# Ledger of designs, part 29: VHH binders against q6mzz7r34to333

Target 1, 300 residues: q6mzz7r34to333
Amino acid sequence: TFKDETFPAADSSIGQKLLQEKRLSNVIWKRPQDLPGGPPHFILDDISRFDIQQGGAADCWFLAALGSLTQNPQYRQKILMVQSFSHQYAGIFRFRFWQCGQWVEVVIDDRLPVQGDKCLFVRPRHQNQEFWPCLLEKAYAKLLGSYSDLHYGFLEDALVDLTGGVITNIHLHSSPVDLVKAVKTATKAGSLITCATPSGPTDTAQAMENGLVSLHAYTVTGAEQIQYRRGWEEIISLWNPWGWGEAEWRGRWSDGSQEWEETCDPRKSQLHKKREDGEFWMSCQDFQQKFIAMFICSEI
Short names: E, the ipSAE of ESMFold2; O, the ipSAE of OpenDDE; V2, 0.75 times the mean of E and O plus 0.25 times the DockQ between their complexes.

## First folded at step 8 (VHH; framework vhh_h_nbbcii10_fgla)

Design v5 (at its last look DockQ between E and O 0.01; V2 from the best seeds 0.00; counts 0 for: pae O 11.1 > 2, placed apart)
Fold by ESMFold2, look of step 8:
Structure v5 (fold): chain B 300 residues (1-300), chain A 126 residues (1-126)
Amino acid sequence: as target 1 above (300 residues)
Amino acid sequence: QVQLVESGGGLVQPGGSLRLSCAASGFTFSRYRSYTLGWFRQAPGQGLEAVAAISGSYGRTYYADSVKGRFTISRDNSKNTLYLQMNSLRAEDTAVYYCAAHPGYGSYYTELYDYWGQGTLVTVSS
């Protein structure tokens, strides 16, 4: 099977920042077939954002952009191509990224850094059976130089690297924006939509009392006007790339909140699915207060 | 400890040019990919105005409408220095100019910036 000599299964590919800062030890590299959980798949189901679960790389900026990308079939096909662990498998995977005006192919082997038989960075779903997110993260780490180079990057860079598109940066405190219309229009056009929280008390991402994470990037997954009492309220849905089982927004329109019990909107069950999958709703008013920026990446 | 020190201010005639520098110490710009660097200004008796910012791995820039086409923000990571090239200066550009650093994504609001310089005076007059 293929062994990539330019991004080897060694500490140099992780990088000293993460090794030293996180005090990583007992890191070994394994191919997916050597992990517990049964036969590996590149894509087990159709591709979705819920296949992604952030690990130790502090790369929410990349994973939030990727979460949005999963909703666009043309970009997904361009980047992921058709690959498998069975047909013509040789331990080699390839991905495409947009770099300085052109699509560049990045080739990796499928050895992933693990600790205690668990992936150290992005974690595979379906009991160690679905690996496209782990391999794509590795390819992006190779493109940037190491997993350490994924540490706290920029959303607009990730959006361009995945699409070659044009960024509209909306500073949420600076001008009136019809958020529902903007999100629906961008979604219909196949644009990627992400957002970011401001820094908190520290220079690192930190879960806050309200369930949001400071200095963190989220995927914008939808927006709606919803019937509430004798009027209407605008709500927006977000996805946290920390993934399944992580803290979510606790304010108005959060999972299980009174607002969901009080609404008579006929779409209630379609919009509100109680799962700890990192996706949640919040009012557009709260969104505009708690977030600093929304980024829309569109085709030229 | 992080410190930002501006220099390069002074008196210039309308239509002239000036280059401001901001030297950083206590950290390096290339070490933290999340930092946005910006220039702000304050005219006598006025509030702070965002002038320009630079962020991201590719050095994406933002400019106030009043300075677009005349001012250029740049950085030199090897010298740990932020610059503002100011061309075609006008009397209304007279202000104290501050450099600032913010660990978040691109922003031009002052309350988001963690580190500030002491300022350098630019006077544009005949």
Scores: ipSAE 0.000, ipTM 0.310, lowest interface PAE 11.0, mean pLDDT 82
Fold by OpenDDE, look of step 8:
Structure v5 (fold): chain B 300 residues (1-300), chain A 126 residues (1-126)
Amino acid sequence: as target 1 above (300 residues)
Amino acid sequence: QVQLVESGGGLVQPGGSLRLSCAASGFTFSRYRSYTLGWFRQAPGQGLEAVAAISGSYGRTYYADSVKGRFTISRDNSKNTLYLQMNSLRAEDTAVYYCAAHPGYGSYYTELYDYWGQGTLVTVSS
């Protein structure tokens, strides 16, 4: 079975910063088949942003981009290719990233750092059986140097690394923007869209009372004009890479909000998803107030 | 389009030194580009074995146990050339030496390299 000596199952691959911050000692590395939960799969059913669950690294900037990537079949195929834990398995996985004007390949083995039987970083979903997110994260960590190098970064870098595209920065507090039009246009074009909350009282990401996380990156998954009362309201859909329900917006148009009960929009059943998966709607007004910037990465 | 051309091979006595060069074209060395370069060798009647590797981005090096402490892999980006400094040569180091490149952050393993030179013969004999 393949062992990557250029990114070994050692502390050096984690990096001193994370080792110290997380007080990690004697990190164990395991292959997916050695983890509980059943046979491992690279991709189970299909690629979805909901397969992603952020772990110990503050790499929301990357994971948000990754979440957006899942909506673009061309890019996700380019990056993930076709790989398997069954057919010709050798513990080798390959990923592509855009670097210096070209696609480069990153090769890894599938040993993952764990504490007990739990991955330290991105965690496999579906009962610990789907591993493309954590393996891709590892590959990106290798590209950057270590898992520590994933700890905080620039949303733009992740978007470009995944697409080779061009970034449009929308500062939400600087200029009025037709968000619905911008998001719909970008989505139709296959662009990746992420956004960021401003920092809070600390220099770390913190869950706020309204359900949002400060100093955090989200995926913009859609925007719509929805009928509400006798008029229309603009709403935007976001996904938190934390990937669970407690990390969702709690205000207007949230999963459990009164607005969804009151709306007579015929698309209600299609738009309103009461899931604990990190995805939620909010008004564009609230979005403009609570977020600092939106990034659109378009193909050249 | 990518070409690797080895040079510097020859006859040397045991304990001697030799420096191999690998000139690359169609592929540029850069600290800002992800790639891996490596030296491999094949002795008569033997299989291909990895000797040394170096990453483009970080300059991380890896050596086979058999050459560790004796060989040094390096690169000159300005010349787009890979080097292998071989010291304290032994008879068992006799082989055709190949340089190889992987256009990514790969590994030390042979199967991960996409581009190969034609090789240069190193003979260590008294």
Scores: ipSAE 0.007, ipTM 0.255, lowest interface PAE 11.1, mean pLDDT 90
ESMFold2 (binder alone), look of step 8: mean pLDDT 81; pTM 0.836

Design v6 (at its last look DockQ between E and O 0.44; V2 from the best seeds 0.00; counts 0 for: pae E 9.4 > 2)
Fold by ESMFold2, look of step 8:
Structure v6 (fold): chain B 300 residues (1-300), chain A 126 residues (1-126)
Amino acid sequence: as target 1 above (300 residues)
Amino acid sequence: QVQLVESGGGLVQPGGSLRLSCAASGFTFSTYRSYTLGWFRQAPGQGLEAVAAISGRGGRTYYADSVKGRFTISRDNSKNTLYLQMNSLRAEDTAVYYCAAHPGYGSYYTELYDYWGQGTLVTVSS
C-alpha cells in the first residue's frame, strides 16, 4: 500500500508544538482498517457535518468551515472526489484546496496518528466508522506543514482554502444587521457561513456556564423568524465542531428549552430536532450579544 | 509577562510614509509563531478600528478597506517584531495606533486580542 514520503507517518508530520504542549506518548500511525470498530468507509450513506468530531488539534476554525461546506454539493464533490476503501484501494487519498488562484491537489496515505487505538485528531463517528473527515484533516495538515500548523489559524483562511471565494465580514457588535435576511441570502447563494466567540479568561477554548465555548468557531446552519406567544422572534442555528455530546447553548431556544415547548409555529418539528449533536438554536439577540463576528464566503 | 511596545509614530505630511514597529517580549506557551498580530487605531472622536492583521504562520494578511494598497503589515518572528508600513498617508489616518496579539483565528476583531500595546500617535497634517 502507498506510503507518503513527503508527509510521513512520523513526529515531523505532527509537529513539535503539539508533541510538547500535549505531552504525547505512545503515538503510532495506523490505517483505518487496522483500527477497532469494523470495516472502514470513506463516506457512509452521505456527507454530513455530523460526521465530524474535533480531536486533539485546536482547529475549530477549519472544522467549522468544513461543517458549512458539507451543505454545498459542488464543493463536496470538488474537494472529496470519488474515493473508497474498497474499489481500487491502495492506501492513497486525494483532496483539493484553493491555493494562489488555483485548485491544488494534495495526496496522502491513510496512516492516521493514533493513541490507545483512537484517532488523536479528528475522530470518525463512533458507530459508522467513517473516515473522510480524518483524512481531509490530514490533507490540510500536509498543505499547511503539520498537524501543529492547524493550531489556531484564521477562520477566513479556511473558508478561502475550501472554496476560493470572497469573504464578507459582519461585525456583530458594531453594525446593525438583519441576521435572518443575511443568513437566508447567503444560504440560497450556496455560501459558507461561520461565526466566532470572543476570548474567555484563558488563551484556550473552554466551555462556559451558558454552554458556549470561548475563543471558538461555529458553523451557521440556518436562521428563521419563528412564531412565539404574541409575536415573532428571530432565531439562528449553529453547529459546534466539537461534535456529539459536547456543550451546547443553554439559554433561550436551546434544545429542550421552554420556548420550543410553547411555540405554535407549524415548522417547530422541522426546526427543533432535540439531539446532543452539537447543533442548537439561539435567539438572534443572544447571538449578536455573545458572538463577535460572522463570516460569509461567497463564490467569485 | 507579555509586553508589546510600539514605536515609529510622529508627524508626517499628507502623501508621506511612516513605518511603525511593535516589539514583543515575555511570551509563554508561544515561543513559536503561533500568535496572530494586528494593528488597530483610534481616531479623535471615533472608536477603535482594525487596520491590519497577520497570521502566526505568516503569509496570511488582512487589511481594512480604508488602507488596502497603502499599508503593508509584516512580521519578523526572529526578532519578535511586528511592522506596519504606511504609504500615501491621508489626514483621516491620524490616530493613536496600537499593536495587539492573540492566540486565535479571527483576523482583526478586538475581542479576540488579549495583549495590547500602549499606542503610538500618528499625525498627518500640512
Scores: ipSAE 0.011, ipTM 0.319, lowest interface PAE 9.4, mean pLDDT 81
Fold by OpenDDE, look of step 8:
Structure v6 (fold): chain B 300 residues (1-300), chain A 126 residues (1-126)
Amino acid sequence: as target 1 above (300 residues)
Amino acid sequence: QVQLVESGGGLVQPGGSLRLSCAASGFTFSTYRSYTLGWFRQAPGQGLEAVAAISGRGGRTYYADSVKGRFTISRDNSKNTLYLQMNSLRAEDTAVYYCAAHPGYGSYYTELYDYWGQGTLVTVSS
């Protein structure tokens, strides 16, 4: 079975700073097959942003971009390729990233740092059986130098590293923008879209009372004009890389909001998802107020 | 409270070198609360533009195309100081240079930075 000596199952691959900050002791490295939860799968059913659950790394900037990537079949195929834990398994996985004007391949072994039986960083979903997010994160960590190097990177870099595209920044507090049109156009073009919240009362990423997280990156997954009362409202869909319900918006058009009960829009059943999976709707107005910037990464 | 204080600006001839410093207080470079740090500049009659940035933890760097190969951003965690080594200076590099910090994710765009210094003037002239 393959062992990556250039990114070994050692503290150096995690990074001393991260180890110290998290007071990580007795970290062991295990292959997915050695973890509980049944046989491992690289991709189970289909690739989805909901497969991602942020772990111990402050890499929301990357995971948000990754979440957006899952909506683009061309890019996700380019990056993830076809791999398996069954067919010709050798404990070796390969990923591609855009670097210095070209696609570069990053090779890793599938040993993951764990405490007990839990991954330290991105955690596999589906009862600990789907590992493409964990392995991709590891590959990106390797590319950057260590898991510690995943902490608080550049939002733009994540998008470009995954696509080789060009960034358009939309400052939400400056110029009026037709968000619905921008998001729909970008989505149709296969662009990746992320956004970021500003700092809150503290200089740390913190869950706020409204359900949003300060100093955090989100995926923009869509936008729509929706019928509401006697008129129309514009709403935007976001995904939190944390990947669970308590980290969702709690205001207007949130999963449990009255707006969904009041709307007679025929698309209600399609748009309104009552899942605690990190994805939520909010008004474009609230979005413009609560977020600072949106990034669209388009193919050249 | 976070405070950034730039120094090192001045008059320099084209082709010359200058090293800017930014002393940070109110936070430490080596803590879990890593800050993204950046240098920005505003030339006369121009808007504010990003010059260079360095991510908080990962140490990834960004350089504007206009300064690539000439400028180097670095940080000394022990001194809690950010530096900008500017070599091969040109007249178009004349600007007020600002140090800025963001307490989380990095960005090349000015509007995402929360803390700013007062700036230091760099004049490149023969």
Scores: ipSAE 0.696, ipTM 0.864, lowest interface PAE 0.8, mean pLDDT 93
ESMFold2 (binder alone), look of step 8: mean pLDDT 83; pTM 0.856

Design v7 (at its last look DockQ between E and O 0.62; V2 from the best seeds 0.00; counts 0 for: pae E 2.4 > 2)
Fold by OpenDDE, look of step 8:
Structure v7 (fold): chain B 300 residues (1-300), chain A 126 residues (1-126)
Amino acid sequence: as target 1 above (300 residues)
Amino acid sequence: QVQLVESGGGLVQPGGSLRLSCAASGFTFSTYRSYTLGWFRQAPGQGLEAVAAITSSGGRTYYADSVKGRFTISRDNSKNTLYLQMNSLRAEDTAVYYCAAHPGYGSYYTELYDYWGQGTLVTVSS
């Protein structure tokens, strides 16, 4: 099986900064097949943002972009290609990123840093031995230098690295914007959309009482105008790379909010998904207040 | 209260070098804190443009295409100071240079920076 000597199964690939911050010790590297949970899959059924679960790296800037990428079949195919743990498996995986005006290939082995039987960083879901997120994250880490280099970055860079596109920044506190129109237009065009929360009471990402996480990046997955009482409201759908139900919005139009019970919109059943998967709706008004910026990355 | 104070500007000949400093107070530089520090400049009759930025935790950097290979952004956490090493200066680099801080998640877009210095003038002229 292939071993990548340029990104070895060593502390250097993790990076001293992250090792110190997380007080990591006794890190071992294992291939997916050596982890419990059954046979590994690169992609199971289909690529989904819900396959992503952020781990020990503060790389939400990348994961949010990745979450958005999953909605674009052209880009996700370009980046992930067709790979497998079964067909001609050799412990080698390849990914593409946009760098310096061209697509570059990054080759990795499938050894992942773990403690015990758990990945240190992006993790496959317990009932899903799907490893494309873990491996792609590793590939991006290699591209940047180490896992430590994933620890906080520019939201713009992730979007461009995945698409080679052009960024449009929407500062939510400075200019009026028709969010529904902007998001729908961008989505239709296959653009990637991310957004960010401002700093909270701490210097690190923190879960807030309203369910949002401060200093955090989210994927914008959609926006709609929805019937509510005698009129219409504008709502926006976001996905938290944490991928947990506990990390979802708890205000108006949240999964458990009364707004969904009150609405008579015929699309209710389609839009309202009561899942603990990190995805949620909120009003555009609340979004504009609770977030600072939205980034749209469009194809050139 | 956050305060940023730039220094190091002045008159320099084309091809020369300058090192700008930005001393921060009321804001502690930390590798574990999420923020972005940046240098911006405004040339006469021009708009404000981003020159360089650096993340706090990851140490990732951004450079405008016009300054790549010539300018280097760095920080000294022990001194709570941001630096911009400017080499091979050109006439078009003439501008007021501003230090700025973005307390949110990493971005180099000007509109997201909340804290700004008063600026230091850099004049590149023969």
Scores: ipSAE 0.700, ipTM 0.863, lowest interface PAE 0.9, mean pLDDT 93
Fold by ESMFold2, look of step 8:
Structure v7 (fold): chain B 300 residues (1-300), chain A 126 residues (1-126)
Amino acid sequence: as target 1 above (300 residues)
Amino acid sequence: QVQLVESGGGLVQPGGSLRLSCAASGFTFSTYRSYTLGWFRQAPGQGLEAVAAITSSGGRTYYADSVKGRFTISRDNSKNTLYLQMNSLRAEDTAVYYCAAHPGYGSYYTELYDYWGQGTLVTVSS
């Protein structure tokens, strides 16, 4: 079983910022097969953003970009490659990131930092059975220096590190933009799309009463015109990298809202799948009011 | 309400050093700490260029390739002050330098910065 001496299962790989901020001591490192939940898988089902659940690293900027990446088969295949916990398994995993004009391979062992039986950072989905997001986060932490170096990064950096693409940014309060057209065009082109809320009352991300998180990055997952009453309304879907069972928007077009009950649009069941997975719809009007920036990262 | 005031510009010979400061006022302590802060510059006859930025965490930084390894951005949140240490200055660093603040998640694109200082001139003479 491989042991990575350059990014060891030790406090140095976590970094002092997070150790001090979270007052962590005696962190234990375990391989996925040593966690409860049955045999581990690298990928259990199809790759999706819903496999990701943010943990203690404050790295939504990276995970939001990753959420968008899961919709692009070529980039996710490039980064994740073909790996497993069974065929030729030796406790070693590889990932690729774009760095300084080239794809760079990052190699890690699969020892993950835990408290008890729970991963300290990204949490594996399916009751400790699917581990590609935890391992990819570890690889990015190694690339940047430590898990502490994932703390509050730049949205542009994550998008470029995952694609090598070029970024268009939109200030949602000062730029006229046809959101539905922009999102549909970018999605059809395989571009990554993320967005961010402004700062809240503190210097950390906090869930607000309306269900949005301040100082936080989201994945943009779609946009549509939808039939509503005697006209049409523009709506946008977002994914929160906090993941399953986490805060969701509670305003117009939120899960279970009156707008979904009242619409007669024939795509209603396709667009609105009520569940607490971190994905939700909101009106484009509310989006432009509540968010400050959107980023589109396109193929070079 | 919010004000940013740069200082520390001037004339310097190539290879020299200079330190820019940006004093911020009109912020609450928590509000300032949550902002991403940046330095931007405009050389004669050129557009505005991002030089360096620092996140609300105060640990992650961005540098333009042209200044990487020579310039250092830092912030002192207790004094509401942003700094740019410029070492190994070159003639092409001659520009008006602006500090700016973005009230959101980390970015270094000029379009996202809402609050700007008046600028301070840095001249590097050959």
Scores: ipSAE 0.488, ipTM 0.781, lowest interface PAE 2.4, mean pLDDT 86
ESMFold2 (binder alone), look of step 8: mean pLDDT 79; pTM 0.817

Design v8 (at its last look DockQ between E and O 0.38; V2 from the best seeds 0.00; counts 0 for: pae E 4.1 > 2)
Fold by OpenDDE, look of step 8:
Structure v8 (fold): chain B 300 residues (1-300), chain A 126 residues (1-126)
Amino acid sequence: as target 1 above (300 residues)
Amino acid sequence: QVQLVESGGGLVQPGGSLRLSCAASGFTFSTYRSYTMGWFRQAPGQGLEAVAAISGSGGRTYYADSVKGRFTISRDNSKNTLYLQMNSLRAEDTAVYYCAAHPGYGSYYTELYDYWGQGTLVTVSS
């Protein structure tokens, strides 16, 4: 099986800063087939943002972009290609990123850093069976130099690295913006959309009482006008790369909110998905107040 | 609390060089939770614009198109100091230069930075 000597199964690939901060000792590198949970799959039941679960790296800026990428078949195919743990498996995987005006291929082996048979960083979903997020993160880490280099990157860079597109920044507190129109237009065009929360009470990413995380990046997955009482409300759908229910919005139009019970909109069943998967709705008004910026990356 | 103090500004002739420093306090560059740092400038009668930025990990940098190839942003973790090496200076580089910090994810846009220095004036004139 292939071993990548340029990104070895060693501490250098993780980075000293991260090793020190997390006091990581006795890190073991294992191939997916050596991990519990059954046979590994690169992609299982199609690619989905819900396959992503942020791990030990502070790479929400990348994962949010990645979450958005999953909604674009052209880009996700470009980056992930067709790969498998079964057909002609050799422990080698390839990914593409946009760098310096061109697509660059990054080659990795499938050894992943683990502790107690658990991945240190992005965690596979489906009982440790689906590994495209873990491997893609590793490839991006390699591109940047190490897993440590995934920490606190630029939101813009993640979007461009995945698309080669152009960034439009929307400052949510500066000027009025038709969010529903902007999001729908961008989505229809196949653009990637992310957003970010400002700092909270501390200078660290912190889960807030309202369910949002401060200093955190989210994926914008959609926006709609919805019937509510005698009028209309504008709502926006977001996804947290943490990928679990305790990291969801708890205010108006949240999964368990009264608004969903009160609305008679015929699209209710389609829009309202009460799951603990990191995705949630909120009003555009609350979004503009609780978030600081939205980024749209459009194809050139 | 976080404080940023710029220094190194002054008068320089076109084609000259200048090195700006930003001494940071209230956080440490070497920690896991390093701040994203950036240089911004405001020319007379103009708005604030991003000049250069460096990610918390130091692995990524950003440069405005107008300064690419001429300016270099760097950070010295041991000194908790951010630098901007400015070479081949031009009259249009005349501005007040500000150091800024963001405690999390990085961005090129000014509105995302939480902490700012008082600024240092750079004047490029013959």
Scores: ipSAE 0.769, ipTM 0.891, lowest interface PAE 0.7, mean pLDDT 93
Fold by ESMFold2, look of step 8:
Structure v8 (fold): chain B 300 residues (1-300), chain A 126 residues (1-126)
Amino acid sequence: as target 1 above (300 residues)
Amino acid sequence: QVQLVESGGGLVQPGGSLRLSCAASGFTFSTYRSYTMGWFRQAPGQGLEAVAAISGSGGRTYYADSVKGRFTISRDNSKNTLYLQMNSLRAEDTAVYYCAAHPGYGSYYTELYDYWGQGTLVTVSS
């Protein structure tokens, strides 16, 4: 099977920053077939943001943009193409990114860096069954130089690299914005929408008591005006690329909160889905207070 | 209250070099490492333009096309200091240079920067 000599299964592809800071030893590289969990799939079922689970690269900026991209069929097809571990399989996978005004193909082999039988970076869904997010992350690492080059990047770069689009940035504390209108308009147009929290008490991303993560990027997945008591409230939905339940907002409109029990809005069952998948609702007021920026990436 | 103070500006001949510094202080609930730092400039009669930006860890940088290959942004997180090494200076680099800080992810747009220095003048002339 194919072995990529330009991005080899070696420490150079991980990079010195991650090797030194985490004191990594005994890193091996395995193809998905050599991991426990049964036959691998490139895509299992339809493509979803819930297939993505961030690993050790501190690359939420890329994965949040990718989470938004999964809702745009044109970009999904452009980036992922049609590939599998069965038809014409030779250990080769390819992806496209926007670079310097054009789409550039990035080719990788499917050897992934592991510790024991667990992937070090993006983790495959369903106990080593679905690998498109792991392989796409590897391709982006190759494009940038190494997995170490994924460490705390610029969210705007990820949005452009995935789309070639134009960024509108919104400072949530200084710009008057109708969040529901802005999110609905951008969603209808197929734009990518992401947002970010400010730094917290440390220089690394940390889960806070309220369930948000500091110094972290999220996907914006929706916004609505909802009936509440004798009035209306605006709410916004977000997705955390960590994919863990403890990464969900615990305040107003969170899963299982009193607001969901009390609302008489007829759309309640459509909007409120109790899943620990990293997606949650919050009020737009809390969103503007707790987040610093929102980014909308639109087609030219 | 976060404060940013630039230094190192001055007069230099075309083709020359300068190094700008920015000292940061006044952090309360975060550290200097948590901030994306940027250099912006304003030439006479123009608006603010992004020159370079660097992520909190120093692992990711941005450069405007007009300065790429000539300018290098760097930071020393142990000294809470930001640097801009400017080489091969040209007349069009003449401007007031500002240090700025964004307490979060991914930004080289002026609209996202909360804290700004007073600026340091760089003049490139023969």
Scores: ipSAE 0.321, ipTM 0.710, lowest interface PAE 4.1, mean pLDDT 86
ESMFold2 (binder alone), look of step 8: mean pLDDT 84; pTM 0.874

